VHH binders against Programmed cell death protein 10 homolog (ccm-3). Designs and how they scored, part 3

Target 1, 215 residues: Programmed cell death protein 10 homolog (ccm-3), of Caenorhabditis elegans (q17958)
Amino acid sequence: MNEEGGYLGAMTYQCLYSPVMEKIKQQHRDDPRASLALNKLHTALTTCEQASPSFLYDFTKVLLDDSELSVNLQESYLRMHDTSPTNDLIVSGYEQNADYKELTKRAIELRRVLSRVPEEMSDRHAFLETIKLIASSIKKLLEAINAVYRIVPLTAQPAVEKRKREFVHYSKRFSNTLKTYFKDQNANQVSVSANQLVFQTTMIVRTINEKLRRG

## First folded at step 1 (VHH)

Design h08 (framework vhh_surovatamig_d1)
Fold by ESMFold2-Fast, scan of step 1:
Structure h08 (fold): chain B 215 residues (1-215), chain A 125 residues (1-125)
Amino acid sequence: as target 1 above (215 residues)
Amino acid sequence: EVQLVESGGGLVQPGGSLRLSCAASGFTFSSYAMSWVRQAPGKGLEWVATISGSGDSTDYVDSVKGRFTISRDNAKKSLYLQMNSLRAEDTAVYYCAKEGTDFLEEAIYGSFDYRGQGTLVTVSS
């Protein structure tokens, strides 16, 4: 399973299951038995995500299909990035470092502007303005990645460079899907490529955290 | 393989004029509409003007109508933008783009420094 398959499981967990489990746990925080049972359920879901990265996505798809609900998961995930938690974009232990803080800020900004794509794309003028904001956010995030590359340990630099190249690759894919969209109106592929780009922001920060934890 | 090289930018006083040029290669120039797009400091890309492949049809953003003129020379494979009555808000890096939809590629690829540099126009006293 490659990173394209992996982003579906990760996004399903982060956008749907993790926030829902947190809210339900909060509602039952004063009930010790319910809290214990919910913690076990949350651990089970996390274990399933780790053991089979597409399981939660496949389960959710089957559930929606079986209920005959007309839901576009790609659009839903993208919209959820407007209000979803951003703790996964924090460089742990380096929250006070200006360069790592800037990286987090720019990654959050890109997620937020990409989340507006489904709502804006029906209005050509509004959508073109959103694309300009996306381009600006991508440039600022790339600048933040370059700044982080200069301050990470030498042993971490190859991994950061690899993630930068992958981020650029998926940004080009997003550009190509936009060009195709203006010719064939295939909105779903725009949402798919936007979600892949969001996942790349997550992978950049995750990789940095992993490399710094090993230092 | 498409290559576009902009030139003609510079520092100019408000009310002044500049003529931008774009040299195109790697495609059949006369078969494609061409556009000028610009990016002001700290802002996104803004479409400015488009000209049809034959040169028979032109279109402009409202803020430059009557001040800017887009033209092309298909024999020289060159695109031009004559800018008159320049204002401080016209300060930007100007890029030429193949076909109206190609400015989307400029918006994204340019942000990654994967395209050649545009030409800088600074309108300042």
Scores: ipSAE 0.014, ipTM 0.165, lowest interface PAE 7.8, mean pLDDT 80

Design h09 (framework vhh_8fcz_2)
Fold by ESMFold2-Fast, scan of step 1:
Structure h09 (fold): chain B 215 residues (1-215), chain A 121 residues (1-121)
Amino acid sequence: as target 1 above (215 residues)
Amino acid sequence: QVQLVESGGGLVQPGGSLRLSCAASGFTFSDYYMNWVRQPPGKGLEWVSGISSSGSTITYADSVEGRFTIIRDNDKKMVYLQMTSLKTEDTAVYYCAASDLEELIDYFDYEGQGTQVTVSS
């Protein structure tokens, strides 16, 4: 149980539960009773996830296993990042600031290039080109984080630095997983590592938003 | 506290030579892939050269291959860029940068403050 374990629940919520609940709420927009029930469900799910990290992921996995559906959740979540909403990567209230705008842009770019990994792995040449794009995207995001570090309030700088170090750590982990993949062909670990890296982009922007709202 | 301190920049004529130095402290230098990157006036960062932690793997950007040589000294915690046959297009601020990811050449953990290289008559 740490930030690595926590990404499973966060991703399950973001990719599956949140979009579904939003669609159901919209279908029942004229029904106050359904709206209240959906809000209570949302609160219950977030409470369960806080009490038992990765609860939503475990629950979803058991449902799929019991239904006899052969679904690789890690690959599915990773692919979903190509078309999923990116509102979680926006620095609220600072949409006109060039440095925060650049951070959002680079985080979105990394998320989208990582989403191509499962598809591209079947073609060695295409996959090597995708790896080059991932490396370039990681570098550009690190440059954007450094620029943001210089402009955030002094009280926010330690938190931003911590998130930068964690992002670096998961980038190295992703690189090592690619090394192992070319030797052992364990595709699932590549998807896991890529999803962890995607989660770090979310954590960077979330931390900045929290610190700016408190400033 | 991590520091990368570049030196050796200056004004040089086309066809001339310069040796840039980078002194590293505050991290385990021998574990890191070392890079030189540059920023020409009004342009973005351009990766120039990289050298693996052991010195066994060396890579160069097409624009500098055959003209620049990257060298490292793990005992002194130094990385160098020997530049020869300098062109006006090599005018830039040069930065050294450290990365633990040999396979992700453009990925950097730490960067220095830079040293200015100007190539003009």
Scores: ipSAE 0.013, ipTM 0.179, lowest interface PAE 7.9, mean pLDDT 81

Design h10 (framework vhh_3k1k_2)
Fold by ESMFold2-Fast, scan of step 1:
Structure h10 (fold): chain B 215 residues (1-215), chain A 121 residues (1-121)
Amino acid sequence: as target 1 above (215 residues)
Amino acid sequence: QVQLVESGGALVQPGGSLRLSCAASGFTVSDYAMRWYRQAPGKEREWVAGISGSGGSTSYEDSVKGRFTISRDDARNTVYLQMNSLKPEDTAVYYCARSELDWILENFDYWGQGTQVTVSS
């Protein structure tokens, strides 16, 4: 799968459709017919996110274009990670394991500091301090991934190593995008590369959860 | 308010020596890895030398190793590049940069405006 294209559907589902569906389902909790229909719709949206990574993103873009709203989706998704649930970063069944708990903690910290990028970009001094925190968070997450690599089953190690290499790749891409930003002032590409890093934190934990459930 | 200002660039003869300075303001140079880069017209920017933050460890690109020396003066908050045995191939605009993380975010932090070094007879 093209993970670069895949994050668009995943982010659109996570930040917009899933929270809205849960809220509407809660509002209709006492209507069995509506609850059943909303659960089917929510399942269909989840299926669309998995089968057609660009569908929900394209649908959202059309919806925004037809409204009077002028919204930068990349920037909005990034901002939403400041307050979004972090359940996707938990290693299920291993919440009390020190190494897996540390991985979750560092992934959340990186997600939170990356979410501050759009706010901080307007102030050069604040932005440079945020970049320093991002660099520190990236290093700490890499240390946590290395610790997890040592304790996962041998059958899971190649998958964890692949996710680590991808995370390093997107971290360097983010760095290069920042370098370009200081010359070209293209804020949108910074948000895109930051969201790709956020998605990598999700992929690391998802991959670990999948491998631990099979082993 | 974070600034890097390079100076010391000049026209020198082959075999000559030159010392470049990078004056920093808005931060303390000893807290960061500092690097020198150069760019000749029509060529890609090339890393030249680096000095680590607290440890003061130095590193150099192979083509300048043994000829160039990077150093810092913490009291003056300044980084230097001493260039000896200069060659025509050393002709370039020299930039200094602040780097927080050598292996991920090594060269994007902040750049100065550069200083021109020309090695010609």
Scores: ipSAE 0.015, ipTM 0.182, lowest interface PAE 7.2, mean pLDDT 81

Design h11 (framework vhh_vobarilizumab_d1)
Fold by ESMFold2-Fast, scan of step 1:
Structure h11 (fold): chain B 215 residues (1-215), chain A 120 residues (1-120)
Amino acid sequence: as target 1 above (215 residues)
Amino acid sequence: EVQLVESGGGLVQPGGSLRLSCAASGFTFDSYAMAWYRQAPGKGRELVAGIYSGGSTSYADSVKGRFTISRDNAKNTLYLQMNSLRPEDTAVYYCATDSYLEDLLGYDYWGQGTLVTVSS
C-alpha cells in the first residue's frame, strides 16, 4: 500500500489496538473472566503482528473496506493523536530533568497540532494558521532535541542526529504535500505525510529514551 | 526574528590565521547545533565544521587539524578559528543553524556571509 509498511503496523497498534484494548480492559476490570479473556486476546494480537508484520493494519483495512463504513484510516490515525496516551514518549528516571521534560512536551504538542489537520483542511484561513503552528512546533521540537544532547552520551549523539535528519526529511515532505494539496485537493496525501511526521517524532523520542536507558 | 551576523573575514597571506565570529539573536542559541559553511566563486556551498549544543564537533576532511569550531553560549556567539590558511580556503563563510527547515519555518537560517581571501 505504502512504501513505509513498518510505520503502518506500528501506527495501527499504537493508535487503534493498544488504546482500544486498554479501554475495554478498564470497562471490564471487575469481571475476572472477561479480564482473563481480554489478556489472552491482547497476547494473540501482538503475537500475530510479530509473526506477520503489518497483520493488524491489513486486518483493519480489510474490515473497513468490506464493511462500507467509509472510514479513512490515515485521517483517523491523525485525529487519534489528539487524545492518545503519552506514556510511550516518557522513560522512567528522567521525568524531573528539565531538558527531557521540554523534549516530551514539544513532541506531544507537535502530535496534537498535527491531529487537527483533517478537521481544519476545509477552512483555508484556519488551515493556514494550523500550518504556522505546525511549523513553529517543528522548530521548538528541534530546539528541544538539541538541548537534550546535554544528557545524551557523546557516543550516542550520531544516532540521535540520524533520527533528526529523518524527521527533517519528513517535515520537508509534509511541506511539499501541502503545496500540492492547494493545487490538486488530494487530502489523503496530506494525512499520509502528517502521519509519517508523527511516526518520525515518536522514533526520535524512542531513540533518545533507548540511549538514556543504556547510559 | 532569527538573525545571524558573521564578522572577522578579510585578506590574509597563505599560512596565516583568522578568527570568524557569528553573533546570533532571535532564538535559544544554546539549544541549537550550529555550523560553518563556505562557498567559493562558481562552487556550491560546503559544510566546513559543525558543533552540537553539547559541545561535540565535526569537521570536513579538507580542514581537519587546521580549523577549530567553538561556541560561547553566554554571548550567543559561534567561532571558527582558522589556522594554516591556503588559497583554496578562499570563500564566503556562512554561519548557519543545524535546522534544514527554513523553507517550512520561514526563517533565515543563514547569515549574510563574511569574505575570506587567502592570497599573496
Scores: ipSAE 0.012, ipTM 0.214, lowest interface PAE 8.3, mean pLDDT 79

Design h12 (framework vhh_8dlx_2)
Fold by ESMFold2-Fast, scan of step 1:
Structure h12 (fold): chain B 215 residues (1-215), chain A 120 residues (1-120)
Amino acid sequence: as target 1 above (215 residues)
Amino acid sequence: EVQLVESGGGVVQPGRSLRLSCAASGFTFSDYGMHWVRQAPGKGLEWIGNIDYSGSTFYNPSLKSLVTISRDDSTNTLYLQMNSLRAEDTAIYYCAKDLYDDLMEGFDYWGKGTLVTVSS
């Protein structure tokens, strides 16, 4: 089934592969041979991901599983959203529109608050305050989505409404995972559901951008 | 548009039982926790209890032995069963939709209420 919304490959690219490749390219910018080799590597990995969805995730998971390093990949991805680039949340061509700006702002705020979950989970009081901030951010993002729904072309409205329903569904799933966590202390499922909710912010803006482009 | 409509109130004699209903529309009922809250004349709001999306119930300890909350997701209906009614149970009874099912403390929407009068 749809990799629980198909987020695994996208998250691996966004949080791990893309930032690391840019950092390595920058470190070797003055070396033409290294630059050519890095561009070939980038093309090869992108081609593999297109041919076999989740290749980058599978590769990374196997590498970590075979290493002597104990890394929780879901938790690591979630933490990375505190500082990761947010260019995927921009509505291209509408950077000056107040409603699309608000959507971008609220999506970024939700990602940043969700990224604090792994750190705050060890402090019960801090975690409960973070949950309240997450709830507030979810509400504000829903309000921004509703505002955008009113201004998009009529032909785009069904797609926006579908993305809104998906977002509400994953918000509910996240809430239920938190409730379960307070009973059983299973932190990993909280990270999984939080990452799925983050992916929904990407899907909302991606869908809006696709519908606003001339087809 | 979220709508909650309570029904089943009326005048009842002390010691009898009464079942209240709340018909929900405008949202996916099965995805949300639901609450019952009451307000006696001249007094503040008193939380009775809630039922989450999975059917788990949580009650005000002062009322747990006297009330039962249930839901029917196939008909989008919330129920409150009250037993051994007393004059002090005279109140307007409200159902309320939970904010993100315990993620946010409080309520998105309240119905207009149904009056229960316990009187001889």
Scores: ipSAE 0.012, ipTM 0.153, lowest interface PAE 8.7, mean pLDDT 80

Design h13 (framework vhh_surovatamig_d1)
Fold by ESMFold2-Fast, scan of step 1:
Structure h13 (fold): chain B 215 residues (1-215), chain A 124 residues (1-124)
Amino acid sequence: as target 1 above (215 residues)
Amino acid sequence: EVQLVESGGGLVQPGGSLRLSCAASGFTFSEYAMSWVRQAPGKGLEWVATISYSGGSTDYVDSVKGRFTISRDNAKKSLYLQMNSLRAEDTAVYYCAAGEDYLDSLFSGEYDYRGQGTLVTVSS
């Protein structure tokens, strides 16, 4: 449903459009005409992502198809998490607090190990070892979430608990997708469920940041 | 139909040891990963340890690593938790839980397969 489809636009914006726009803006920083046009384009992309959760994903898909480019977006997004900036996983203003720092560390570790899935799937033995690392990383992140739950303001605890439940739900879905994969070899669904799990990890930190800013 | 019965809880002094047992029935024990989860007074469920269906893989929450050992006996359909160097913070009701596979067992506190629990009190 919308929760499952809604992350597509956000992921496309985060992994593809936002980083590219920042790089292009920097390359043209000394060109006023280009800078103005790029700012308008970036604003339009941000508006589209916020107004229509699947628009940027659908637009990108059509663009790739019309260009006759054979690209698996889910697999590509997952691979991008290996080298992408991790500033979205930092608890702003609390980055030196031990519990929030641990949460950031574990979220980054899960994102990085999940990013290896597309490459490791080609080697059954390597993939099984990666699955063990994913399970361990999920457990460690849950421990970090529990620790953070104990130190956030009481008003923030219900939101953190809700995000924890969502994370557990998508972790179980990832597990079920792996079972299906070993039976039917549908690699794309593994990438989809892995990206959904990455997105839930991002939402946990985002929610904490929002609640800490508002007390 | 699925039943998990925990035992072995009690009052123990700090630094002491205790061994918890869980007897399973109503399902094929050897096909399920098993976990111990605990709930201290006034807080939520905390996962403690997991063991794979074969016993070949184990995992622990950081606070009990080196002190607790999870084990199983598939022939006896039993799960165990050996607790050493017990601390006041280990005081909790301990629950036995089952999952379909290793990943599922990491979230055992969410499953319907939890038993009634056994109380462990660590006090001076």
Scores: ipSAE 0.017, ipTM 0.226, lowest interface PAE 6.3, mean pLDDT 80

Design h14 (framework vhh_8fcz_2)
Fold by ESMFold2-Fast, scan of step 1:
Structure h14 (fold): chain B 215 residues (1-215), chain A 124 residues (1-124)
Amino acid sequence: as target 1 above (215 residues)
Amino acid sequence: QVQLVESGGGLVQPGGSLRLSCAASGFTFSSYSMNWVRQPPGKGLEWVSGISGSGGDTTYADSVEGRFTIIRDNDKKMVYLQMTSLKTEDTAVYYCARSGYDLEEFLSYGMDVEGQGTQVTVSS
């Protein structure tokens, strides 16, 4: 859906529901009744998210509000990128291609360095080093996107270029958010803009996979 | 090697004035925006002011607007922060940092506030 608004649902699914569902399914793999029920639940959650693109985010927000837990979802999602699965960043069927491998590698590196932001923000020296690493990672990912643009089918090139422009846009928004943070100490907006950058890496790879799958 | 060296801090009474200096070396000074950021005791970094490479554009945090003035001298490779009407809340270590928050500048360096800084203490 809308990329600015749609990232909340996608992020909630990728960071919370998908990993949790896979872990619970694995814990109950030898229980046929539990496995059947969990598969039905997973399918229902996916169906609800498709029908209402912010369903999982809204559901999670209501749970947190109702429990009165002091959880910052933006910071939590960002921290989870340190250890979460990266299969969403793999170009399916092209795992041996050097350019697609480089894209995956650089997207993972950016995701991992951004995940350090909430922890490092309280430590001046650590945060400065993290900012330098983020800048370097963004540059390397842009170079990888350019390389991929040259090898994707001609029919896919306009979509890749669109995703590159969106990534650049969110990179600029992130840098402006850092400037605002040093002015107003609003750490939450830094986490929001960092998650938007993470989502752009997911959208780039997703778009490539869709174009390669459909020819 | 990029180096930024802050100086000019000290103890001052509320309502007083102080001028901070930042000496830059190791890069093409006029090509970069310069900023002042501060860290109050027990708090995170707070951006204070910025000045474009040419000196034509300046920006200030709301908390210091009208009280502080940022100036640069590209020939001397210096950035200054003229502080007036100082408040106890201005007590912090002040750092100068190179950045522009333009994508190209951010992708190259981000904000670099590495250095000793200069301590400003506003008390009676």
Scores: ipSAE 0.014, ipTM 0.218, lowest interface PAE 7.6, mean pLDDT 80

Design h15 (framework vhh_3k1k_2)
Fold by ESMFold2-Fast, scan of step 1:
Structure h15 (fold): chain B 215 residues (1-215), chain A 126 residues (1-126)
Amino acid sequence: as target 1 above (215 residues)
Amino acid sequence: QVQLVESGGALVQPGGSLRLSCAASGSIFSDYAMRWYRQAPGKEREWVAGISSSGGSTSYEDSVKGRFTISRDDARNTVYLQMNSLKPEDTAVYYCAAESPLDDFYELLRGDYDYWGQGTQVTVSS
């Protein structure tokens, strides 16, 4: 499926396939033939993700359906963001710049606090404290985006502003989903909207990296 | 979804006391900060009192400080407004409102929907 926003494919690759492939490649690093085969497989998975963003998600879903395992992929991906690599949130070549470093820090912070939502929803006190942390993290990330907007090349500013507006949109959507949850006790959409918000942090940094590579 | 029903409004003489109640249903009441507002004929709605979701913090409009006390009973899903030393200028329809947990933190996370009750009439006259 060509799901709008493409976040499911990106999450499937980042949280599931990429970490697993790195671990298996490390286990076979002393076997030249296995290493070559695993590198080709990893490249193929990356190519599939880029060419058809829904492919890895659809493949994984079929595997889970056929295995008859009771797995909620949205909730699982959200939980995995607690420990997943954060290299996608680094502004390459600008790791020592204070504003870009702050952007990375705040994006990681938001990703980590959102990852706690599924576990803490069952405890009302813990969940309300997590919501306060999420609101604070969103505000701090918005401040970091504004600071970055002021220092990026003029040619990059329209793209950064577009990503900021999308981030605000998904933040409001998440807020509305939480209001619905407190009325209806339906947890299903909370994980969906949280993952969409996580994906927006990835899109902001990805866009900045792309624009900085072009001058 | 939280549904709010106010009660306790009455006609009282100046210097009298009255307790308003607001019963909540439909969601976990303890998750919400609660506020009381009032509106007199021909005037805008004004904030009167507020209590945090934990009950640990209360706040009041200056004209009611020392006279009104807000409290909550989470076991009964109810918020109360105890009104003492009532004055003719306290005459108004009193409304209960529930604030989303997110409304206390960041404006961009607020929705357009606030949970409001139907109101209860308080009249202070001789």
Scores: ipSAE 0.016, ipTM 0.218, lowest interface PAE 7.3, mean pLDDT 80

